VHH binders against q9xw16. Designs and how they scored, part 1

Scores and structures below are computed, not measured.

Target 1, 132 residues: q9xw16
Amino acid sequence: MSGWNAYIDTMTAAAPSIKRCAIVGAADGSVWARTEADNVFKASEEELKTFVALFNDVTQVPAKGADIEGVHYVVPRTEESLIFGKKENTGFFAVKTKSAVLIAVYEGPNEVAAQVRKAVESMQTYLNNAGY
Below, numbering starts at 1 at the first letter of every chain, in headers, positions and changes, except where a header shows other numbers; Kabat numbers aren't used for antibody chains.
F, E and O are the ipSAE of ESMFold2-Fast, ESMFold2 and OpenDDE, as the mean of both directions, binder to target and target to binder. V2 is 0.75 times the mean of E and O plus 0.25 times the DockQ between their complexes.
[cut] stands for letters that were removed.

## First folded at step 1 (VHH)

Design a1 (framework vhh_7pa5_2; at its last look DockQ between E and O 0.02; V2 from the best seeds 0.00; counts 0 for: pae E 13.1 > 2, SAP .689 > .668, placed apart)
Fold by ESMFold2, look of step 1:
Structure a1 (fold): chain B 132 residues (1-132), chain A 125 residues (1-125)
Amino acid sequence: as target 1 above (132 residues)
Amino acid sequence: QVQLVESGGGMVQPGGSLRLSCAASGFTFSSYAMSWVRRAPGKGPEWVSTISGSGGSTSYADSVKGRFTISRDNAKNTLYLQMNSLKPEDTALYYCARDYGPPTPPLPGSYFDYWGQGTQVTVSS
């Protein structure tokens, strides 16, 4: 069977505006899979550990913002299992499953954000239903 | 240092049984999922079975389901593979491997960071 990379491919195919994405462990931010090659997802281990900890209390994130790949994002909205970040013409969606955090970094206007959110939430639902 | 030593291989007739063992040392055995992988002559490695660190979850390749049983004894740092109803296509070098990858199911099988030397299983009439 294929590795976790098949899920990366599924998300990037579903939303072409996704430029980089990753699946990381919810407890420690360890990278299970990520986009590679020309579109490498390049967040550090320490940054990812800090990032996934934001899901411990998402209500505090809008006041602080979030950092991923060395970029600081404004976080205008969070939900129990979702963090949305924006910076100029780029943004990210991150969703938490039972065991993982799915992170997708995209480029484009706000209209594109809906495609990205749909792609990551569809995968979130699938993984949660499968016990992940 | 991490060591994995397989044993229990041999020659057997079709329909026969063998039990493979893997002695583990140099790491906290119960903290890792463990797998069996086999390499048939002229073929690449093929995943056979995986068991979680606690032993509570197991998974098998379709080709061995119902015939092979993976188990572990965490007090003895030993992994086992009971192989029943053996077929000629089960002929291979069998490796014990420490599983590196994410948990199953339904996700990918196994990523291994350490292997043993292998134990040969030959099934022929």
Scores: ipSAE 0.000, ipTM 0.112, lowest interface PAE 13.1, mean pLDDT 82
Fold by OpenDDE, look of step 1:
Structure a1 (fold): chain B 132 residues (1-132), chain A 125 residues (1-125)
Amino acid sequence: as target 1 above (132 residues)
Amino acid sequence: QVQLVESGGGMVQPGGSLRLSCAASGFTFSSYAMSWVRRAPGKGPEWVSTISGSGGSTSYADSVKGRFTISRDNAKNTLYLQMNSLKPEDTALYYCARDYGPPTPPLPGSYFDYWGQGTQVTVSS
C-alpha cells in the first residue's frame, strides 16, 4: 500500500473515532483518497467543490455552517486553514494544505475531538513539509 | 521503491502464540521507526505497536500491552511482532508500516507513509 490511500489509513489509525475520511484537491474538490467499504466517505463531487471553496473566506463559515455528506454542521469558529463543525455526537475537522484539504468525520463524545484534530493537523504538517 | 512484506500469520487457538515478520527493502531501515497496524473485517485500522529506528524505544496499544512484543533486526532489515496469549479479538489483517514521524521516541498514533500487503491472523477455537 502506498500513495494517498495510505494517509487515509494513517489518520484513521491515529484517531479511532474517525468514521469517514477523505483527501481532496484544494482547488476543485477532486477526491484523491477516501475511506471505502462500510465506512465510505459519501460526499459528492459537487458538494466537495463547494466545501473546499469555504477556505477562500473562512470568516463567513461560522454564520452559515458547513455541509458534508448531506449533513449540516454548526461551525463554532474557524482558522485560516481549519474548519471544524459539530452535530450532536458527531463532528468533522477539515484542514487545508498547500494543495489539498483533509476531511475527517468522527463520532463520539466531545472528548474525542482533540485526538481527531491532532491526527489531521499532524498530517497537514507532514504534507506541507513534503510540498503538498 | 520501498517494499514491506509481512509473513508469519495463520490460524491459532485462543491462548496461543504467533510471531510475525516484516521484510523491508528500498530504504535505510534503521533510519525509520516501524509500526504494526491491524484491520479487522468491517472495522478501521488499529495501531498496535511502534519501535524506534535503533530499537531502543517501544510503544504499545493498551489492547495488546503485556501480550505483544515488537522488535527489529536492523542487520536483516526485518521487523517482528511476537504475539502471546492471543484472543479472538486479535483476529485481523496485520500490516507492517514505515513511520515518517520523529525517529524517537515512538508514540501512539504514529504516522506512516508505506504499508505492506498484510498477513492474516485468525484466533479461533
Scores: ipSAE 0.005, ipTM 0.245, lowest interface PAE 10.9, mean pLDDT 90
ESMFold2 (binder alone), look of step 1: mean pLDDT 81; pTM 0.816

Design a2 (framework vhh_gocatamig_d2; at its last look DockQ between E and O 0.02; V2 from the best seeds 0.00; counts 0 for: pae E 17.7 > 2, placed apart)
Fold by ESMFold2, look of step 1:
Structure a2 (fold): chain B 132 residues (1-132), chain A 124 residues (1-124)
Amino acid sequence: as target 1 above (132 residues)
Amino acid sequence: EVQLVESGGGLVQPGGSLTLSCAASGFTVSSNYLAWYRQAPGKKRELVAGIYSGGSTVYMDSVKGRFTISRDNAKNSVYLQMNSLRAEDTAVYYCAAGYSPPPSPPLPSEYDYWGQGTLVTVSS
């Protein structure tokens, strides 16, 4: 699985607090790559299709929150290409590129969240730079 | 609808300079790979320069040091500054944009959108 799985490895190495992550198609939520084995990213295609559609109007997401892996998160912050979700001492960052959505689920305090955001935004920039 | 509109072509003397513009509509230039291609009479269309969404650039060898691709996100436009022009640079220049697999630039058949072209003639 050397294709898109290498990008999963890059993100998890850059921010070790990432517990699970995935790269999914922005149009349909299809999984291009994800963490596997002991920390499998478990989301159905229907859940992912609903999740990526949140990027069609991120301004409405804070009022409703977001679900991923069957967990409901409060969404205190969105930006044009970013959704940040929190639940207790866990959270996620999701960023959209032209073709994909990168999702990283993490555990830890605000310092950890900043590291996770930096890791996914670095990959977002890389993929956008490559036209994805 | 996505459109790419080139402008700035014309007649210049050898050694002269010209700036080509490519105005994009229907998508954000900063989120895409943009390229300039050219096609001389009787020749295949060839990549001249490209710019990734993150700002890194590629150039064909014969134009390195003479041409510069750049973009202006506020104007949603991409430019090709052409200096030290030669007769061999005579061609129709096309702007192209597309979805491409990382990390390589798209092949010509993989671009989603092409402009109409703008003619550059380098002649004394």
Scores: ipSAE 0.000, ipTM 0.080, lowest interface PAE 17.7, mean pLDDT 82
Fold by OpenDDE, look of step 1:
Structure a2 (fold): chain B 132 residues (1-132), chain A 124 residues (1-124)
Amino acid sequence: as target 1 above (132 residues)
Amino acid sequence: EVQLVESGGGLVQPGGSLTLSCAASGFTVSSNYLAWYRQAPGKKRELVAGIYSGGSTVYMDSVKGRFTISRDNAKNSVYLQMNSLRAEDTAVYYCAAGYSPPPSPPLPSEYDYWGQGTLVTVSS
């Protein structure tokens, strides 16, 4: 297990509603770590490359939505380093650090979204402080 | 103990400006969604402006271009700069905070903390 896998475990432990999670390179979408086994994060390299590029201009994302793991999500709004989406009782949070994008896909009612956001933003802060 | 304390309300003439302040204690404003609400007599409480943890802002249509919500992390405070005030802006203004907010702005019932409010009266 790489050091990045520990951060995956930290996020999933902090928010049990997270079903799948990944840490990818902000520049190219390369996978640094991801949930595996029964909760394997399934996004392709091409998909992730496209996804991380959304952060180049987040203002356009709500009009287009976002695709993760072959699923299209509605993106109600964005922040400078935050993209989130919704689809029925599922959604995702993606936050950008200095060099990475953290992606958490969750399932549950709207109330669980706050916990998921907190988990990924906490990790975002930690990684930024660490220089990543 | 968590508290939100509003200040800066008062009487102002139409076209005037006013800055409201909300000092927070017991939690960190930079980690929360902060909002200003207002309630005029006989009317429902309505969202005026909100600021997300990431710094994005939202405004009701009638105040766009006139009001600005901002945050000072060092002072753990949120502000509402109100310019070009109108009579219809008269209301009690409330500061509200939601901890670890969902993607969409919380409903009034979903905010964790509310201030006591500060009265803004716009009259000639």
Scores: ipSAE 0.006, ipTM 0.233, lowest interface PAE 12.0, mean pLDDT 91
ESMFold2 (binder alone), look of step 1: mean pLDDT 79; pTM 0.797

## First folded at step 2 (VHH)

Design b1 (framework vhh_gocatamig_d2; at its last look DockQ between E and O 0.01; V2 from the best seeds 0.00; counts 0 for: pae O 12.0 > 2, placed apart)
Fold by OpenDDE, look of step 2:
Structure b1 (fold): chain B 132 residues (1-132), chain A 128 residues (1-128)
Amino acid sequence: as target 1 above (132 residues)
Amino acid sequence: EVQLVESGGGLVQPGGSLTLSCAASGFTVSDNYLAWYRQAPGKKRELVAGIYSGGSTVYMDSVKGRFTISRDNAKNSVYLQMNSLRAEDTAVYYCAAGYPPPTPPLGSPEDYKAFDYWGQGTLVTVSS
């Protein structure tokens, strides 16, 4: 297990509603770590490259939504370093650090979203402070 | 089950004040973005005020300085204090929850679609 896998474990532990999770390079979408086994994060390299590029101009994302793992999500709102999407009883939070994008896909009612956001943002803060 | 129940609407004279309440159940208001929207007859529903989970607030320009959105975590409720009310404030006011705030500008036609949960609305009539 790489050091980055520990951060995956941390996020998934902090928010049990997270089904799949990944840490990818902000520049190219390369996968640094992902959930495995029964909860494999399935986004392709090409898809992730496209996804991380959304952070170049987050203001445009709500108009077109975002795709993760072949699923199209509505993006109601973005922030400078945050892209949030939903689809029925699923959704995702993606946050950008200095060097990475953290993606958490969750399942459940909107009520669980807050915990997911906290998990990814907490990790975001940690990684930023660590220089990543 | 998520529920939002507004109250506090009524008839008020111009320049008057009114406080709207929204009691939430099924989720924790302090963990979520909540907003007040309003819809006047023949007009689209528009964002009036929002409160972030962290406590920061946002207002439409026309209500800045007059309206205040607040939250009571103990009561799991959100409020809209409306002062210096004007005739143009007449509308059905709705409480909304379940999402981060929409992308500016406030009052965009699609903003309300960001929210999954809505109250039944409470009518505010400002008239002399």
Scores: ipSAE 0.006, ipTM 0.222, lowest interface PAE 12.0, mean pLDDT 89
Fold by ESMFold2, look of step 2:
Structure b1 (fold): chain B 132 residues (1-132), chain A 128 residues (1-128)
Amino acid sequence: as target 1 above (132 residues)
Amino acid sequence: EVQLVESGGGLVQPGGSLTLSCAASGFTVSDNYLAWYRQAPGKKRELVAGIYSGGSTVYMDSVKGRFTISRDNAKNSVYLQMNSLRAEDTAVYYCAAGYPPPTPPLGSPEDYKAFDYWGQGTLVTVSS
């Protein structure tokens, strides 16, 4: 969807440590928008379908970890609509809205993770309030 | 082809009321977000009220409690009920539509730039 790209820009501006991010459909993992060019978010729709299904039961995710862009992350904990993944000096936050999953992959020390989480949760709240 | 047609503008006394209508064709109002903007001579276009696809509404502070935006999906139309009108409400009022919700949220500076479709406008004049 063409106008969804502005949401990608808003999240990356709010947390510059975000290297790649995407907005995908919660039901099927279809890509609504993603970072492009030098920072292409490279997950396939098949991989994204598997990834968004993790939100069907987030309690199972810490035991299994999560894969995105072919990278395996440990998942220290989850919340009802949030999955946090870590691998070395990188990580991701993923949050679910009514219709979508927002995924942000970041690099940096643990201090930047809070900024990334705030950026995606602020957008989650906005989209939920708007009916998405 | 998408069209938005405003109606209901006119001359009204301070304290009076008007209802603006925006009839949509070429798309379904329930699948989009719609808003009323206004522009007085020499001023920037500003949000008056908006309604999201899920039904949530937003209002600029100066009209809150006086204006009500609503939607009638069966008539594919959106309305602006304007009560307790003041001279400062004099402007051309525009109906706008788009999908997805704008970024930044409605009510932010220059949010009108994110809208895909606009009506031609209807003039509201509030004077003694």
Scores: ipSAE 0.014, ipTM 0.365, lowest interface PAE 6.9, mean pLDDT 86
ESMFold2 (binder alone), look of step 2: mean pLDDT 79; pTM 0.805

Design b2 (framework vhh_3k1k_2; at its last look DockQ between E and O 0.64; V2 from the best seeds 0.00; counts 0 for: pae E 8.2 > 2)
Fold by OpenDDE, look of step 2:
Order: sequence, then C-alpha cells, then structure tokens
Structure b2 (fold): chain B 132 residues (1-132), chain A 125 residues (1-125)
Amino acid sequence: as target 1 above (132 residues)
Amino acid sequence: QVQLVESGGALVQPGGSLRLSCAASGFTFSDYAMRWYRQAPGKEREWVAGIYSGGSSTSYEDSVKGRFTISRDDARNTVYLQMNSLKPEDTAVYYCAAGYPPPSPPPLPSEYDYWGQGTQVTVSS
C-alpha cells in the first residue's frame, strides 16, 4: 500500500457514503491513490487530466458540468478550490490543494453530501497545512 | 549520509527579525521539497513553511503568512527561513525537513522526511 492510500482510507472512513475516492495530481491528473477492489475508482488518466483542468477556471464548470468515470454530473456551483456535482442519488466532491485534487464519489440522499464534503475538505485543509 | 543542519536561531525581541538556514548534504537537494517545522514547549511539532523543488512554489502556515519567507539556494544546498515581525508565539525549536515532492504523500517524520536537529528561536522582551 502506497503512503497515499492511508489518506484514501481516512476520507472513506470519515464518510461511509463515499463509494470511490481518488487523490490525483493537480497538474496532470495522474493518479496518486484510489479506492481499489470492489470500489475501484475507474476514471482514466485522460479523463482526470481534463477534470483537474477544470480548476483553471471553475466559473465555467456549472455551465458545462463535469465528467468522472464516464458519468456526467450537473455542477450546481463551484468555489475556488471546490467542484461538486450531482446525478440522481449520486454525486462527487472534488477539492484542490496546492498540488493535488481529491475526488470523492458518493451515493445516497442529499443529506449525506454534507458529511462527504466535510471529509474531503478536512483532508484538503490537512494537506494544505502540510504544504501539499 | 543525509544531513540537515539548521542554524541562525537566537533570542530576539518581539518585532525583531531572524534568518534561519538549513544546510543539506548527502542527497540530491534540488529534487526535494524543503520544509520548516517548529515545536514549542509542550506542543506538537507543526508545519511552518514549504518550498517545492525548483523554488517556484511556496506555502505557509496561516499564522506566519506575510511575516515569514522560505527560499532555497540549490547551488548551495541550503534552504532559508526569513522571519520578520517575530512574536512570542513564534518561540520554538525550528526544524528543517527534506521530503520528496508530490506524488509522495505528506511525510511522517520517521518515514519520508529527513530532519535536522533543530535550532532554538526565542522571542521575548
């Protein structure tokens, strides 16, 4: 297990509704860690490259949505370092750190979204405070 | 053998300035992200500042933003911490750390980073 897997485990433990999770490079979308086995995060490198580039101008993302793992999500709004999307009873939260993008795909009612967001933002804060 | 040697720690008055240095050897300095940490008495060691390989990206803990500046001289295998407007709360042992840049995870002290022995900074009137 890579060192980054511990961070994946931390996020998934903090929010049980997270089905899949990944930590990728902010610059190129390279996968640093991801959920495996029954909940493997399946986004391709090419897709992730496109995804992380969304953070270059988050203001445009609500207009076009975002794709993760071949699934198109509606993006209601964005923040400077936050993109989140929804699709039926699923969604994702993606937060950007200095060098990484943390992506959590979740399943459940809207009520679970808050916990998922908290999990990824907590990790975001931790990584930022560590210079990452 | 990897070595990090901090220097520059001193006793200064509030509002004063201090420049810390960390001389590195035993590894390819330019390939590593360099970080400063500090540990105050009775507190946990905390990250203060970081500078990535190439020196193009820096980061700071919130309480030191605008006051501290991290820089590196790869030709001299040295990282610096310029500390201005020092406060009593800045009193701590300051440590230099070397770690692999991303995609390596945030290092644990015993796993990823090389650490110096630290230099004492005391801010007191």
Scores: ipSAE 0.034, ipTM 0.331, lowest interface PAE 4.4, mean pLDDT 89
Fold by ESMFold2, look of step 2:
Structure b2 (fold): chain B 132 residues (1-132), chain A 125 residues (1-125)
Amino acid sequence: as target 1 above (132 residues)
Amino acid sequence: QVQLVESGGALVQPGGSLRLSCAASGFTFSDYAMRWYRQAPGKEREWVAGIYSGGSSTSYEDSVKGRFTISRDDARNTVYLQMNSLKPEDTAVYYCAAGYPPPSPPPLPSEYDYWGQGTQVTVSS
């Protein structure tokens, strides 16, 4: 729905284990871009608003877990601008920039998680450097 | 009729300070994120600093953090770069650039929407 789709393509190319991902507004969860077609990212507006608000106090997220696309994840790890969620052989990384939250949902063993984290953090750095 | 005009570039000694200005016209300045880029001879143009519309959020390249400060004055349609503790490595042509705020994407560095013609900063002993 926007010119942000090139950023979605860049992240999925950098970490092929990413199955779905999105870039959403940090203030309101509005979708700037997401994976489409056969692997559409299907979080609702209500869910995304709740999800991005988790970054207001990441220290409380491990106790609560996180929901995205109607799936509940345990959250074993947070950092000031990062939330890692896990459920069985799937997981997500979400990172916050000044204006956006990048969300990548992946499948695979824990060994691929580092690739996914690197992909989203690289884009986080680029957007922060661009003033977003 | 969009115009970005950089000024304030000069020759300065290492450890010195310099303030760059970028005067803007032809667009609604307060709606735009503003950025400084630089290009040293023989190198690619690189991002230096950025400031969101409204001025409450700034970001910097790692090598200039703590030394450079970006700011804006929306009443004067001007963005500034205060450069302190200058090093020979900071020698470059400095460019001002404007990009749309979200949700419009930032351009890739080679595709930024509006650019000035640049101002030369030389740091030499």
Scores: ipSAE 0.014, ipTM 0.196, lowest interface PAE 8.2, mean pLDDT 82
ESMFold2 (binder alone), look of step 2: mean pLDDT 79; pTM 0.802

## First folded at step 3 (VHH; framework vhh_3k1k_2)

Design c1 (at its last look DockQ between E and O 0.08; V2 from the best seeds 0.00; counts 0 for: pae E 8.9 > 2, placed apart)
Fold by OpenDDE, look of step 3:
Structure c1 (fold): chain B 132 residues (1-132), chain A 125 residues (1-125)
Amino acid sequence: as target 1 above (132 residues)
Amino acid sequence: QVQLVESGGALVQPGGSLRLSCAASGFTFSDYSMRWYRQAPGKEREWVAGIYSGGSDTSYEDSVKGRFTISRDDARNTVYLQMNSLKPEDTAVYYCAAGYPPPSPPPLPSEYDYWGQGTQVTVSS
């Protein structure tokens, strides 16, 4: 069990609407940690490699959307280190740190999105400050 | 034995500059990310700056950005903290810490592989 699991637990605890999470390498999409058991984050490393590469040019992502766990999400907009998507009553937030991408997939109405974003951005800040 | 020894702490006036050093021994310095922390009286130890192993990537606490610069000399097993435009609120004991770079998770302060004894920085008129 990776020490990164503690960070997964922190994010999921911060936003109950988060169903699955992953921490992956920003460079190659390698999985450092992910939710498991009943809430397994199922994206393959190949898919994640493609996903993290989206951060190389986030400006094009809204036009194309993003795929996570074989699900296609509409991406309304992006920021330099933030990609978020929506699909019906689900969505995701992905933030990039110096060396990682944090991904949180959530279920719920639009109102829960703010809490999910806060959770991942808080972790982003923490990791960036730690040099990660 | 593993050692981290901070030095360079002093009493300086506001607006002054100071350069801290942390000399490492007993481990492969170049394999470790190095970080500076500080702890003021009655406050928790807080992260100040970090530098990656083998690279020039650095990070800073918001309050010190633009004023502090972290650097390393692997040949001398030393990490530095150049502190400019010092403020009274910078007064603290400054510590250096060593940890493995990603993908190892960032440790809590108590979980860092190695810590120094700290050096006192006092900024006062």
Scores: ipSAE 0.088, ipTM 0.514, lowest interface PAE 2.2, mean pLDDT 90
Fold by ESMFold2, look of step 3:
Structure c1 (fold): chain B 132 residues (1-132), chain A 125 residues (1-125)
Amino acid sequence: as target 1 above (132 residues)
Amino acid sequence: QVQLVESGGALVQPGGSLRLSCAASGFTFSDYSMRWYRQAPGKEREWVAGIYSGGSDTSYEDSVKGRFTISRDDARNTVYLQMNSLKPEDTAVYYCAAGYPPPSPPPLPSEYDYWGQGTQVTVSS
């Protein structure tokens, strides 16, 4: 396994509550890798382009929320390289690296959110250290 | 050496149709999302359409939806853009691009975005 899909597998193994996830280019939202098969991550490149642009000023995101896979999420708060959103029993965590944005969509109670965040932030650190 | 070669650009009348091809070599084509971009004179390069690796998932810029169709043939390492109901506004150089780096993670930044030289499409009476 020599592609970006190994990173998808690593994140989903680290946090089983992740239903779908993707690695996308930070500049344009292009999909580098995503969850496939029975739980395909399906967002248009148009939607992803808009989404990654939110990292240009994360302080404005809580006022307007964020859209992923056609779902609108409330964004309670942000950090410089982190956006997370909530809707009912679902949510997402997204983190920015030097070149990419990692997106994980999960389902479950609040107790699993910390595990999802830890999984995406661990991968964020790994990619940043590798120059991405 | 990674290479993307566009072809099929031509002069065509408004309302006509044209099919662009992009032949790829030097990387594992089936691992990559493929995209078409265009650049009209004096304008920035604009995304037109994309097709995900390993799937039939496609996406389109609003102004071409319903008129353009992107497709891929992984056996021939080729991506296509079928353009119908062409308008003068579609006049541009059309570029093919690969969205994934070579399969060697983490990929080097200089290799993650492959581009062709472009093919000219002109829609005019």
Scores: ipSAE 0.008, ipTM 0.187, lowest interface PAE 8.9, mean pLDDT 81
ESMFold2 (binder alone), look of step 3: mean pLDDT 80; pTM 0.808

Design c2 (at its last look DockQ between E and O 0.73; V2 from the best seeds 0.00; counts 0 for: pae E 7.9 > 2, SAP .795 > .668)
Fold by ESMFold2, look of step 3:
Structure c2 (fold): chain B 132 residues (1-132), chain A 125 residues (1-125)
Amino acid sequence: as target 1 above (132 residues)
Amino acid sequence: QVQLVESGGALVQPGGSLRLSCAASGFTFSDYYMRWYRQAPGKEREWVAGIYSGGSETSYEDSVKGRFTISRDDARNTVYLQMNSLKPEDTAVYYCAAGYPPPAPPPLPSEYDYWGQGTQVTVSS
């Protein structure tokens, strides 16, 4: 974890319904930054390695679902660089950049999902434009 | 004071080639991840290619792979972009930038990235 924390702050400020989020390496799931303290993003190394590998073939993900932070999510939607997961009143959006995967876990009804998606996609665009 | 100065932009016919240069001063060039970006009129600036410190690792936007080659000469503090098989879609102002490589974050634009003034590349028949 290092100076990437400002990017975590930017995403959480853009979508307050994000409760936990992380920026992890796309190749191996290594944590570049995450929410901490009372809102710790608590996925294990093994879980993150498995999670980022889902982007190798997003078409298989809806059949399997996805696990993050020890929670299993139904994945009703994927796009080439985006995975959306849902469980009860919580969900996540994950997007892949050239070098990273951005993960945002949110709480709230489906109405907040668009705000969360916009926050992660805006950062995805910024990082892709910066070569990441 | 940091300076990055791009040069080599020109009018070129489709299928032609250009080599862009970016001369750098005011920082330890060999320590920096060097990048090329481009911006077409009315569009957001987009990353084109990057080259890590040490020069052995390069990366490219999908639309330029196989056509563009980034390189660096640390002795001359210069990064290059060789552009082959140019298309009208490559028309843009090209900028070089210096910043930190992964996993170290890119600097937020206001503090850590250094940018040049840009050089115009126009591809038309």
Scores: ipSAE 0.014, ipTM 0.222, lowest interface PAE 7.9, mean pLDDT 83
Fold by OpenDDE, look of step 3:
Parts: structure tokens; sequence; C-alpha cells
Structure c2 (fold): chain B 132 residues (1-132), chain A 125 residues (1-125)
């Protein structure tokens, strides 16, 4: 197991509505860690490469949406280091650190989104403070 | 045994300069990503700068960009932090740490990195 799995576990523990999660390289979308077993994060590295590149210009993402695990999400808005999407009762939060992108896919009503965001942003802050 | 020893901390006036050193031993220094952290009183320890193996890549906290320069001398197993244009908010104990760079994960809160004892930097008029 990668040492990054502990960080996956931390995020999933912080927000029970998170169904799948991944930590990937910001530069190339390489998978550093992801949820597995019954909750396998299924995005390919090719897809992730495209996804992380969205952070090069987040202002364009709302217009075109974002794809994760073969699912197309509507992106209502973005921030400099934050992309989030929605699809019915599902969604995702993706945050960028210096060297990584943290992705959390969740299921539930809008009310659970705040907790998911908090979980990934907390991890973002922690990693940034560690130089990651 | 792994050992990191920081030195160079001092009292300086705002706008002054200081050069910190961290002497490393007990591991293959050249293979490691070296980092400087700092901790001000009542605040959490924060990352300041990092330098990759070979010294070809460096990174900095936003607040020190343009003012601080991290460098390394692998022949001497030493990492440096040149601090220019010092500000009172730079006052802290500065620590040196060794680790592997991304994609290797940082140590968990329950885990310990290789840390030195720290050196005190005080910027005051």
Amino acid sequence: as target 1 above (132 residues)
Amino acid sequence: QVQLVESGGALVQPGGSLRLSCAASGFTFSDYYMRWYRQAPGKEREWVAGIYSGGSETSYEDSVKGRFTISRDDARNTVYLQMNSLKPEDTAVYYCAAGYPPPAPPPLPSEYDYWGQGTQVTVSS
C-alpha cells in the first residue's frame, strides 16, 4: 500500500458521503493513491491527465464541465485551486495543492457537499503546509 | 543515526539578512528532498522552502518568495537558507527536515520526520 492511502482514509473518514477518492499528480494526473475494493476510483490516468490540466485555466471549466470516471459533471463555478461538479445526487470536489490534485466523489443531497469540501480543503491545507 | 543540526540564527533588524545552515549526517543526503520549516510562538510549524535532490528545483512559501533562497551543498551534506529583506513576521525557530519528494507522501501527523533542534531567528528593531 502506498503511504498516500492514509490520506485517502483521512478524507473518506472526514466525510462519509465520499464514495470514491483519489490523490493524483498535478503535473500529469498520475495516481498516487485511490479508494479500492468496493469503492474503486475508476478514472484512468489518461482521463486524469486531462482533468488536472483543467486547473491551468479554471475559468473555462464551467462552460464545458468536467469528466471523472466517465461521468460528465456540470461545474457551476470554479476557484483558483478548486473545481467542483454536480450530477443529480452526486458530485465531486477537486482541489489542487502545489504538487497534487485531491479528488473526492460523493453521493447525497447538496447538504453533504459542504462536509466533502471541508474534508478535501483540510487535506489541501495540510499538504500545502508540508510543501506538497 | 540521522542527525540534522541547524545554525546561523540570530537577532537582526528589519531589512537585514541572515544565512542559516543545516548540517546533515547519518543518511545519503544527496537522495533527499531538504526542507526548511519555521515556527513562531503560538503558531503552527509552517513549511518555508524546499530543494530537490541535485538542487535543480526549489520551492518556496508565498510569503518568502523573492526574499529567501534555499540551496544545498551535497559534498558538505548541508542545506542553506539565505534570508534577505527580513521582516518581523519572519521571527521564528527555523527547522531543517529531510524527506523524499513527491510523489512520496509527507509524514503523517503521528509520524516523525527527520528534524533538527532548530535555530532562533529574531527580526526586531
Scores: ipSAE 0.043, ipTM 0.451, lowest interface PAE 2.8, mean pLDDT 89
ESMFold2 (binder alone), look of step 3: mean pLDDT 83; pTM 0.845

